# VHH binders against F-box associated domain-containing protein sdz-33 (sdz-33): the designs that were tried, part 10

Target 1, 300 residues: F-box associated domain-containing protein sdz-33 (sdz-33), of Caenorhabditis elegans (q9u232)
Amino acid sequence: MATVPFPILCLPDFVLQKSLKLMGVVEHLCLSILSKNIKQLIATLKGYPKCFSFKFVPFTSLTVVGERFKHFSFRFDIDESSQNANLRSYTDEGTYITLTVPGFTVKHWIEHVAYVLCRNNSIKLVLWEPNIDEVYEIVKDMRTVEVVIVSSEIQSCHLLKLFPSLRYLGVYKAPISAQILTYNLLHLEVKTKVTLNDILISNCSNFSISGNDVSDKELNFFMRSWIKGSNPRLTKFYIRNSLRVRDPYLETVLFQNIDYIETHKKIYWRTFEISRPDGTKADVMWDPLYNSYFNMTVQH

## First folded at step 22 (VHH)

Design aa2 (from y1 with T60V)
Fold by ESMFold2 at other seeds, fold request of step 24:
Structure aa2 (fold): chain B 300 residues (1-300), chain A 119 residues (1-119)
Amino acid sequence: as target 1 above (300 residues)
Amino acid sequence: QVQLVESGGGLVQPGGSLRLSCAASGFTFSSSIMTWVRQAPGKGPEWIAVISSGGSTMRVDSTKGRFTISRDNAKNTLYLQMTSLKPEDTALYYCAKGVPWLRDYMDYRGPGTQVTVSS
């Protein structure tokens, strides 16, 4: 009675563990709020896939992604006055349920779900339309390998201080500050107006623009600047332009004062090679009929 | 000697309210997970609400928040507060010790109390 041999303590858990392995992720989350012992068993369950990505729409929903990219969706039901939150989802058997834990806020749910479903994984955190400071307080204690932010606007002047793992930033309504343009992002995607100067000061590896037309003269200036060493981290550069009637002298404007090698010539796409003095090469591809895109990929 | 005894059922008009009780004995109620289950005529049993020892709950959305599970550990009693009752809520309601998905740990349920919603 004073001591219990380890085999005795493991036998009930062994039977429970077998039952848990037959259940889905949502059922695991349900059971985890009902018993501290079951919560611990689920978080450490061997041979059961753990989730590795959160798509968080602040105060609305959480989608977790597990093995084979299976998605598990949860909706928050929030009492605005207290900020207490219920969580709603479907079980594997198709029953729609509501989970309530006394005193749980959205932050408590995020932490609980991460503990139970993702414990040993660093998480890819995808934030949709965040209020940056508010969302930071919810997610700041999460262990992340990568942060992705997709937003209509970015209002924060200290974004990388809050999210050091920020890799991908997408903005589709409001302009981006010069400070953000100089970040060492893996990917920057903008659907807003971007000037030539904004392009030249950017420090991301992959830059995609679809918010405004960039003229052939501006692209020429960009390429000449790149040849002279601008944008040293740039690996991929893509611009989607509006369709327009083909200018038969487009090649003259676009490549003025640029040494290039045409590598492929087709009706719907042409490919060129340009080089830096140090031997670094880039492939340039564009639409010769409508000038609807410009794509530059730096060779390694 | 786990015993569960339900009470508080009966005939009620649509839109009415009813409070079901489940008196528990023969086990440590305050540390147990408890479940309300109903069985409508011609259908199998369906769990409707679960409450942990700590007050966390899980409920099916088909009741649309009209039913509230609660417990009084001092009285060893489980409750189901039912409001806005509909004819489709007509069923035998019983309480059970344990969690529906872990049926192997759920040895005991009461005989149930009949709820009939009829005009």
Scores: ipSAE 0.632, ipTM 0.883, lowest interface PAE 1.2, mean pLDDT 81
Fold by ESMFold2 at other seeds, last read:
Structure aa2 (fold): chain B 300 residues (1-300), chain A 119 residues (1-119)
Amino acid sequence: as target 1 above (300 residues)
Amino acid sequence: QVQLVESGGGLVQPGGSLRLSCAASGFTFSSSIMTWVRQAPGKGPEWIAVISSGGSTMRVDSTKGRFTISRDNAKNTLYLQMTSLKPEDTALYYCAKGVPWLRDYMDYRGPGTQVTVSS
């Protein structure tokens, strides 16, 4: 990325815009707090692609992702007495800096960063705290599209009421509810305990499970149920298991009473095809060497 | 003509405090971005803190929050409050109108005030 000395604040708009196009994301944020004119120029800058992803970890950090999947992280430094917040980050040159705007709270930083750096007001949340209502107050004017619940204490059903645009949900420690399982999510990621029944009633398109040891016998039952028509909206199903519950030499259990075709056989993965009676097919990938994952993708 | 005059430097012992001042004239101070820059012996200039006309600031972490930039627009004066001073803070401290990047790119800076931290 190009570095332009700060004296550019006195340049004609044309030259200033050319200079801004050569700068990186963090430099844009820095300049945007120093001048309202520069803020507006950056926010409306033609020919400079805005960040497509904006993630908020309440009271901790912001992360934006730009072209070529470059990540830019900003950490909050919050004064407890005033609730004013500073923002800290590395410049493209590697200098660690602190940004301060008088009167800025976390909410002000969210709105400023979205306006200056991001394509739109979509936001992703990572929730460590149990009081989702306080977080909602900060982000209610944003379009929340992804939430990851790390806390064991957040009521996941309440979350669906607060964030109607939600497409992606991760649940890491809290018990998962039937309301979440049956919701039409694009993607559901679970690291908390799920049962075979929870899997069978799920209505998401992509379902990822980790930190659960789902047995080969349970996966066999799931596949037989899918063949009979369960999980009609499922497109992708991924499970990452620990080795303690799977035997790498007992793949016969996985496909018991299932008509299948082995489509690829390689050292690090084997791929199989299973079919519904209506002709719908799914690819199943299994790692014969370590037996640590199961991946099923429905063909379209 | 833009004029900037720094003051408040001197000899201090490690752990001490100083408040540097920069008196400004010849331009509209209240609408200007102002910067403190330091230059240690044998080293190039290093900007350490920037303040906008509205009071927004950017500062380098190398000072670890020990230095605070501020301004008094009624008095046309820029300040740098320095605390917990260390020998490595020994430098000539300049104020500048605008944001100094390199010596060649500074709009204007004053003659500087020497800060020496020594036992």
Scores: ipSAE 0.599, ipTM 0.853, lowest interface PAE 1.3, mean pLDDT 83
Fold by ESMFold2, fold request of step 24:
Structure aa2 (fold): chain B 300 residues (1-300), chain A 119 residues (1-119)
Amino acid sequence: as target 1 above (300 residues)
Amino acid sequence: QVQLVESGGGLVQPGGSLRLSCAASGFTFSSSIMTWVRQAPGKGPEWIAVISSGGSTMRVDSTKGRFTISRDNAKNTLYLQMTSLKPEDTALYYCAKGVPWLRDYMDYRGPGTQVTVSS
């Protein structure tokens, strides 16, 4: 139960603005649907940090991330016959509420939340269902910068055509294609099967791989290829291996025929430096006892 | 100056329905945000639904969608349609002018109408 000492809607604009600065994100959304004046004041409120991240799970939820990386989640309740949608969430005081605006669809809510709570129209999508065209119609007036494909089979060309501003892509169950691998992404995260050749042809800057078994010999080949100039855009490369074995000779295999400098030695991780002939350096961190991860970061 | 008068309460069987009314005067009803609040015996007040002048609403989920707030601006009247009533809904129901998390919205309320749900 949220209370204040004075009726907030009867106050002059300057007092109303001070009261709004004391309220949280969910309370701002609640007030924004109750009064057009308050909606405008919240959208333009000086000295209040707007949410910097906006995530949409189609037909399920919206999540905004605010100051101190607090997450605020809003669940849709959709009337299939009318396509009108309500939002549900917890207030700061822990009360679960439902918000209704006459005639609002999912698209109206996306636009309203972005306007009131967010710094820009950039949106992140999490796709559990395969109907990307319907999702596109909802978000086409937004700038889609991140997509995570959880349990769908989507053709790479279609996805990239619909979202030309895409910088971040996660692919968890669908087969990965050469078009995705070679696309100029800032970040590519894969949990589906990826071969050594797929790694070598990739054009992303940050590449995260999990759920794959990449051997020490394959990692050695990758590093030797990188030293010779492969993956020229790569700045961060992370593999979480599912293979967990103790092998006292892992360093011998992993760094065979590689000039390196060991920079740190710990029980559960070791750090090394490798270099290209042109002087470009990379830091490598890995788990020598269990071979559970490999991390490479290119130095500036 | 502000006058709010509730009606439509009474005794009803579990599963029954009631429609509460709140007659408003002494202010511009059509531009005001209005709230229904209930207070059960031995408990503090609980706001249950809010409606804007334009028909947007906010509702607590403790009522599980069984209560619908509405307004008739031509009649200066606020309504609460209650369905599938349960004994836990027994309370004094009153309307208030303003937003429920504002402490002094209690100063702009009616005397309430009693709803009793008993078999």
Scores: ipSAE 0.609, ipTM 0.874, lowest interface PAE 1.3, mean pLDDT 82
Fold by ESMFold2 at other seeds, last read:
Structure aa2 (fold): chain B 300 residues (1-300), chain A 119 residues (1-119)
Amino acid sequence: as target 1 above (300 residues)
Amino acid sequence: QVQLVESGGGLVQPGGSLRLSCAASGFTFSSSIMTWVRQAPGKGPEWIAVISSGGSTMRVDSTKGRFTISRDNAKNTLYLQMTSLKPEDTALYYCAKGVPWLRDYMDYRGPGTQVTVSS
């Protein structure tokens, strides 16, 4: 404990580390494939902020998000017969480049990028194809935390079994299933059709719905159901409706048979408070001009 | 002392092919990162391809895959295979030891070999 090593033979690595700290994400990736020593130095670089978000669009691209939400995108160029893949991107100077490592597949690139550029092995997927088995084999050693389904079809039961760490799910085209609705997600985003019954059976904490029209009567029923104890895990609920010509007295329909307190009344939004019998409160925000959105946030 | 000597340039018609060579001596070629650079008349130098000792590469996409960098470690020789040549490829081509972004790797470059693409 009383000894302090004298790092004489570390001087080349120290000088190189200082240079690396001044370089960007794409340059780090480029250098990491040219030298194993440089790869290791970048992966362990002290005091350099690593990317916090890693997104994979199967067989198309990788995107990482770094400090100050800067996005870095890499496109795949894949040989179907060998499964070998090249990666393409822009340097900080604006030059478009191609990176080639002998024998690298898409899976090798995912593991390499995560190791070199990212703070952990969490990954987000954007799925354009309904068959997920091939994608699973590529990403099974990563922790899949977010999936966005753009495909018009989905194998709901299979998806949830393959990705047990899933926290965030977006469903944009496929019909949503009861298995997804009742799954304990932190965040569910839906741009496909949902019914009032779908909302009532949901078990997610944060539920965002767009591309649907939910009537004031249906929202009234939902709020009355919530007051009686429905959706016990729900902390935030947001619906974006289509714009339409409205009556300025829509408040009466929305809050029929609900005890509430109006907390703000402004020309472009109104805010209300409702309560469960046990004292749990929620803030409700409503668009008084167009009835274009409904937002409910459970307090605390 | 590090020495790099390019060869294989010349006059070629549009659509033609050339293979450039760079003979290396005076250093351990098999463990070095190597770069091809070109300089067109009246222009600044432009790196076009980099190859590691293990065969990993980085190349500019402006050449659209028409140029392939390779190495033969047994012969201490770096290559640039050029195909589908265009008049805008006319330049002095030279090799260098190291990578463009790490100045401490680019200690030496050769005198270059001229490539002229014209009808």
Scores: ipSAE 0.634, ipTM 0.884, lowest interface PAE 1.2, mean pLDDT 84

Design aa2 (from y1 with T60V)
Fold by ESMFold2, look of step 23:
Structure aa2 (fold): chain B 300 residues (1-300), chain A 119 residues (1-119)
Amino acid sequence: as target 1 above (300 residues)
Amino acid sequence: QVQLVESGGGLVQPGGSLRLSCAASGFTFSSSIMTWVRQAPGKGPEWIAVISSGGSTMRVDSTKGRFTISRDNAKNTLYLQMTSLKPEDTALYYCAKGVPWLRDYMDYRGPGTQVTVSS
C-alpha cells in the first residue's frame, strides 16, 4: 500500500474502527498511548462498552470494572527518584506488557485511563498507605465514592475532610471515630472493634459488621432502641458473627420485651417483624442454631 | 516505498549485550510507530517492543526488561538495546513499521538480523 505523507492524518477509516472493536480493554489502552488520533477514536468509539468505575490502590494498582463483573487490572511500576510511573497489565492474548509514556506519573495514568476507558470519574480507594494527603492530591479531580481503610495508622476523621462526597466506607483495622459513625454514609462496613454505643449513634443507611461478635443481649437492646426511634436512616443492618453453636437456654433473650410477629420458622433461619409506634416495620432474619448472622431490613 | 535494514546481530555468549539498529527510508520515520519483532527457529513471529513517534513505548514481559527500544528521528534509525542475553533469545530480529493488532502490521518490515546466544 502507498503511503501519502500528511502532517496530521485524517480520521481512521472504517477498517481501523472495525479492527478496534475486535480488541479488548488493555489493547485499547496500549494503542491510546501510541497515537493521539487512535486515542481520540477509542475514547469516542460507538458500540464498544466502557468501564464503569475504578478501584485504586495507591502506588500499587488500578482496576477498572466493566460489564458482568469483568475486572481489568493495571499495576504501577514507579521510579521513586523521578516519580515517573510505568503501567503493567496482561493483554487479551495473555501477554504481560509494560507501558511507558515519558513524564507520566500515577496521576497522569489515572486521568488517561479514565479518559480512554471509563464513562465517569468515580473512584474507590483501598488505603494501605498512611499519607492520605498525598493520595488526595492524586485523586482530587475524581469523584471518590468509596474508601476502604486497611491500615491501622490512618486517621479516619481526617479522611472525611478530604472526601466530603463519600458514600461507602470500610474500616478494617483503624479505630472508628464518632465523626465516621455519625456521617450519612450509604454503606459502612466495619471489621474493627465497635461497641453497642457506636452502633446506636451510627447514621449510615446500610451497616455491616464482621470480625466482631455481637451478643443476643446487645442485639435485643439495639432492636428495642430502634423501636423507640434510634438509627433513623438505617435501612439494612447486618452482622456476621463467628460460627458458634447457640446456647438453647438463651434463645429467648433476643426477643425479650419486644412485640413481634414471627413470619417464618425454618431449621436454619427464622424471620420476624418488629414495628415502631409510627408504623414503620422491619424484617429480622437470624440464625437460631449457630448464631452466624443477624440481618435487619427496614420495610418500605 | 518503505525500506528497513537491520544490523548489529551476531554470536554472543549468555549474559552478553548487543545493540540492534534499523535504518529506515522511503517514509516519514519521525511520525511513524515502529516495532521490533523476533522469530525463533520453527516458531511464529513475536513482537517484543513498540515505540511511538513521541517516545511512548510498550514492551513484552518475556524479555524481563532486558531490552530497551529507542529511536533517533534525526538519523531515521530505530534501536534495540539488549542486555543479559539468554539462549532463548536466539532468533531473527527485524523491525517493522506499524503497531501490533492493526491490519498493516508486518506488511513493512526488513529482512532481519540474526542473534545467536550460545556458549
Scores: ipSAE 0.628, ipTM 0.889, lowest interface PAE 1.3, mean pLDDT 82
Fold by ESMFold2, fold request of step 24:
Structure aa2 (fold): chain B 300 residues (1-300), chain A 119 residues (1-119)
Amino acid sequence: as target 1 above (300 residues)
Amino acid sequence: QVQLVESGGGLVQPGGSLRLSCAASGFTFSSSIMTWVRQAPGKGPEWIAVISSGGSTMRVDSTKGRFTISRDNAKNTLYLQMTSLKPEDTALYYCAKGVPWLRDYMDYRGPGTQVTVSS
C-alpha cells in the first residue's frame, strides 16, 4: 500500500494536514492503520503536539499521555485462538471501537502507537506479577524509565539488569531489598515497611515512603546523620505517617541537637532550614498538628 | 464513475446469518478504503465497519463482534458476514468508498440492501 495511490487520501497534503490537526488521538490511531501514507503523515505532523509518554500494563492496557496531562487509554483484546491482539477505545464522538491489524501482537501495537503518537520511546510499566521475562521481550526496544510493582514479590537483581535506563521505581507490597535501596534511582516510592536503617543506606535522589510510621526520634537521627554527610544523593525525602495528635514536646525531640532556622509557621505546616558544615542546606516541612508527614528538600 | 451495488439482504429469523456483498467498479478497488454503513428506520446513518486495502479493520462495539468485514481484491468485492442477528440489526445496509470523518464519503455509496430480522 506504500506504493499504491490511496483514493480517499489523494487530497492535497495541505488540506489533509489541516483536517488531521482537528482530530483527536484515537482518530489519528484509527487512520494510521488504514494507510501507510497517512501513518507517515501523522507520525511527522508539524504544528501538532504529540503525546510524550505512555504507560503499559502488560496484556491489559496502554495509556498515552499528551498535552495538558490528557490520558488516552487503549485496552487490549487478545484472541487466544489466533495471534492477533486488538485495541479498543472510545472515539471523540463517544463510539467504542475495535481496531484490528492482521498479524499484530501486543508488541506490534506498542511499536505502532509509539511511532505514530509519541515523541519518544520511553515507557512506564505497571507490573501485577513479579515474573518479567515475557514483558521484557515485548518492551526491550523501548527505553523503560519507570516501573511500578504492585505484586507482593519482586526480583530485584533481575529487574535492575533488564532495565538499565530505569529512573523511577515504585514498590507497593513487596519487602524492599538492599539492592533496590542502594541503586542510583531518581525516584523510589515505597508503600511497604521501611526501617530507619533502610533509609540511611538508600542511594536514590527522591525517596517517598507511605508504608509505615517513622517516629520523631528516628527522624531526628536521620537528620543528624544527613548533616554529617549521609544520603549524599538525596534531594527530596517524603514520609506520610498515620494521623495522630502531637505531643506538645515533639518539636523539641525532632530537632534535638540540630541547628535550624524556622522559615515558616502555620497551623497545618511548618518549615525549617538545616545545614551541613559545607554549607549545603535543606528545607524541612512537617505537619505540626497531626505529625502526618515529614518532607525534606535539599537546596541545590 | 464510482459504482457500488449491494446484495445479499433479506428477511431472516433472529439468531440467523447473512452475508452481504458489494460489487465495485469505476475505481481502483484494491487500493481503496471501504466502509459498511447501516441506517435503521427513523435513525441517522451509522458506520459499522471499515477495512483498509491491506485488511486492517475498525468496527463499532454495537455489533459486538457478530459482524466481520472482508474484501476480495481480485473480485472487486466487499463483504459483511453477519451472524447472531437481532431485531435491532434491521436496517438498510450499504457500502461506501472512503473513511468516516473524512470528506463526504457518503457521496460514493451504493443504494443499499435491506436486512430485516423478524420472527
Scores: ipSAE 0.603, ipTM 0.876, lowest interface PAE 1.4, mean pLDDT 81
Fold by ESMFold2 at other seeds, last read:
Structure aa2 (fold): chain B 300 residues (1-300), chain A 119 residues (1-119)
Amino acid sequence: as target 1 above (300 residues)
Amino acid sequence: QVQLVESGGGLVQPGGSLRLSCAASGFTFSSSIMTWVRQAPGKGPEWIAVISSGGSTMRVDSTKGRFTISRDNAKNTLYLQMTSLKPEDTALYYCAKGVPWLRDYMDYRGPGTQVTVSS
């Protein structure tokens, strides 16, 4: 028993790893800036789930989302002249703290947080300003998969060239452009004016519109166009309209010159099926009481 | 043996400044993470600032940036520069070797230096 060599055991690292498994995301970030050894142990810690979502609001904040959709937010404190940045957050016990690493910029923080806390290098952006060149320089080594544009202007061609991995785009205030509408997005969400022509030229898979009402005649035209083959990549289409007085002729107008099967009829919601000539089918859900939404889902 | 000795405390009027020092011996100071902790009368210990060997820091919001932790590795000395002092800053201030949330950092501390802020 006495002949077992003590050097076979690396007791400090094992004990430290057990302690780290009991700590939260904010404590991990705090400890990761204090020692390269601790940083490496946290980044590679077995049996600890990494955050699956990483969101950046330029010059404002970082947010990561972990197990059970817990959100952890970090606010930037930026020295404009040097571009050095501190992070601020709350600990688990509610203490507000400031983290400082000499020479760290916003870009350094993004890379550090992604390495220590996140599963991969995917990042989501929320853009309040129309000029994106400085933001691109910060995030160009990340895989930008989602952008939400809150600014009143968009450099459409420039944006799409800079972020070739983009899958989700939200346009909340700026006028929508043909360049964005025709781009092969997985999701497009628009909260500004969208015309019938904008809908027909769109090339996204999931399209959500809430910026203006779309009339029942326009929806009829859209469905007839879809039946003839328009919007070939579309799998989900959702419109939120304002509430309006029930029109007893609404079903007649909505489905005029359309062959359909009603699949579910309740006073609060109704479901229909329409088909393309090639056999592709779509489910249409519609609010018969107020015509407040329209939902079309292409069957697989 | 790890030895930490604080100095620089005293009586200061509100709005005043103090610079605390912590002289370290018995370990490799330049590679160690160091912490300032305070304990006010009737309260538990509160870590207030941490500094890594490379100069990275973590500090609590309650000091509102009025306290700056620093180190001089050539002199084996840890510092806490305190400005705009308030009566609620009255406490015993001591330095510790190690990091908050890791169990042993309180086992390697100095006896502390008293800071009293009153009119």
Scores: ipSAE 0.652, ipTM 0.890, lowest interface PAE 1.1, mean pLDDT 84
Fold by ESMFold2, last read:
Structure aa2 (fold): chain B 300 residues (1-300), chain A 119 residues (1-119)
Amino acid sequence: as target 1 above (300 residues)
Amino acid sequence: QVQLVESGGGLVQPGGSLRLSCAASGFTFSSSIMTWVRQAPGKGPEWIAVISSGGSTMRVDSTKGRFTISRDNAKNTLYLQMTSLKPEDTALYYCAKGVPWLRDYMDYRGPGTQVTVSS
C-alpha cells in the first residue's frame, strides 16, 4: 500500500546529532549555551572525540586541547561588581565572538566547559599572582593534576593540602620549599633558583631544571650521591644550562671518582652508564659542544 | 505560518542610536532561539547576535559591544539596541528564527529594516 513518510518529530535529535558531529569545539560550546537539549546532546555525544586537556589561567583564560593537539582558547571578560563573566573566542570560521549566560561566573564557565567538552574533570592551573584560596573555591570540584606557579608566592603546605591529586608541578619564579621538593610528584619542573641540597632531597620521579647553572662539580657530587642511594624515586633528571664553550676537561670533572662506561659517542651527544651497587643503572647524556644540558635516566 | 516583521530602522547620524524591533507570530516565540542578521550593500549576510529562550547570547565582536540583543517574551518581540553607530553599520537588518550554522535559520526571516548611517 502507500508508504507514509517518517514523521520529522521522531528524528530531531538524531539529525541534530549528525550535524553536531560535523562541528568544532568552539561551535559546540556556543550551541551548548543556547539550548539545554543541545548541551545534553553534546555532553553525551558518542563517536566524537572530546578534549583531553583542560587548562585554566585564573581570571584570564580557559584553554581546551582537542584532537591533533588543537588548542581552543577562551578569554574571560569579568564584571567586578557582579562577578559575572563572559567568554570570548574565535569560531572555526574565524569570527571573534562573545558568549554571555545570565548569572555565569568564572566557576560556572569552568563547570560548563568541563561538562560539555572534556572527557573528565582533570584540570591544569597556571597561576600568576592569584589568591590560591580564591582559585581553590573556583576549581574545588575539579581534579587538579597539574599546577604551574609562574610568579605567585604560595605556601607549599597549603598548596599540597588543597590539591591532593597533584602529579605535575612547575615553579618558575617563586622560591621552592622543602615540602614541595620532598613531595611524591610524577614531575617537578623548576625555573627558579635551586641548590645542590634541594636536588638531593627531592622525591619526584621526573625532575626538570632550567634557568639554573649547575656546575660540573655539583653534578659530579649529585651522581656520586645517587650511586650511594640518594633520590630513590628518581627516573629522569634533566638540567638545561646556559650555553657554554666546550670545556676540554669536562668529562674528567663530571665523572671524577665515578666508575662509568661510555655507551655511545655521537657527534651531537655522548652517553655514559653509571651503576648503583645493587645493579640499578642510569644513562647520562650531554651535549659535548656546548654543555647545554645534562640528562640522567634511570634504567629501572 | 512563521512571520517576522522588523521595524525601527532609518537614517541616523554617526554616533547615534537606534532600537530595532522584530514582531514575531505563528510560532512559540518564548521557546525559540532568535538571531539578528545584517546585509550591507554588495556584501553577503552577516549574523551579528543570537539570543536563546533563556537569555543567553552570542554576539560577533565586529560590533565592538555596541549592539545589544534582547527579547520580550510577553510581547513576542525581539530587539536590537544599537549605539555609537558608524557608517559601516549601514545595512539591511533582519531578524531570523534559529541559530547560525543551521541552514534553516535563513528560511524563517523577515523582510528587514534599513539602517543608514550618514552625515
Scores: ipSAE 0.644, ipTM 0.893, lowest interface PAE 1.2, mean pLDDT 82

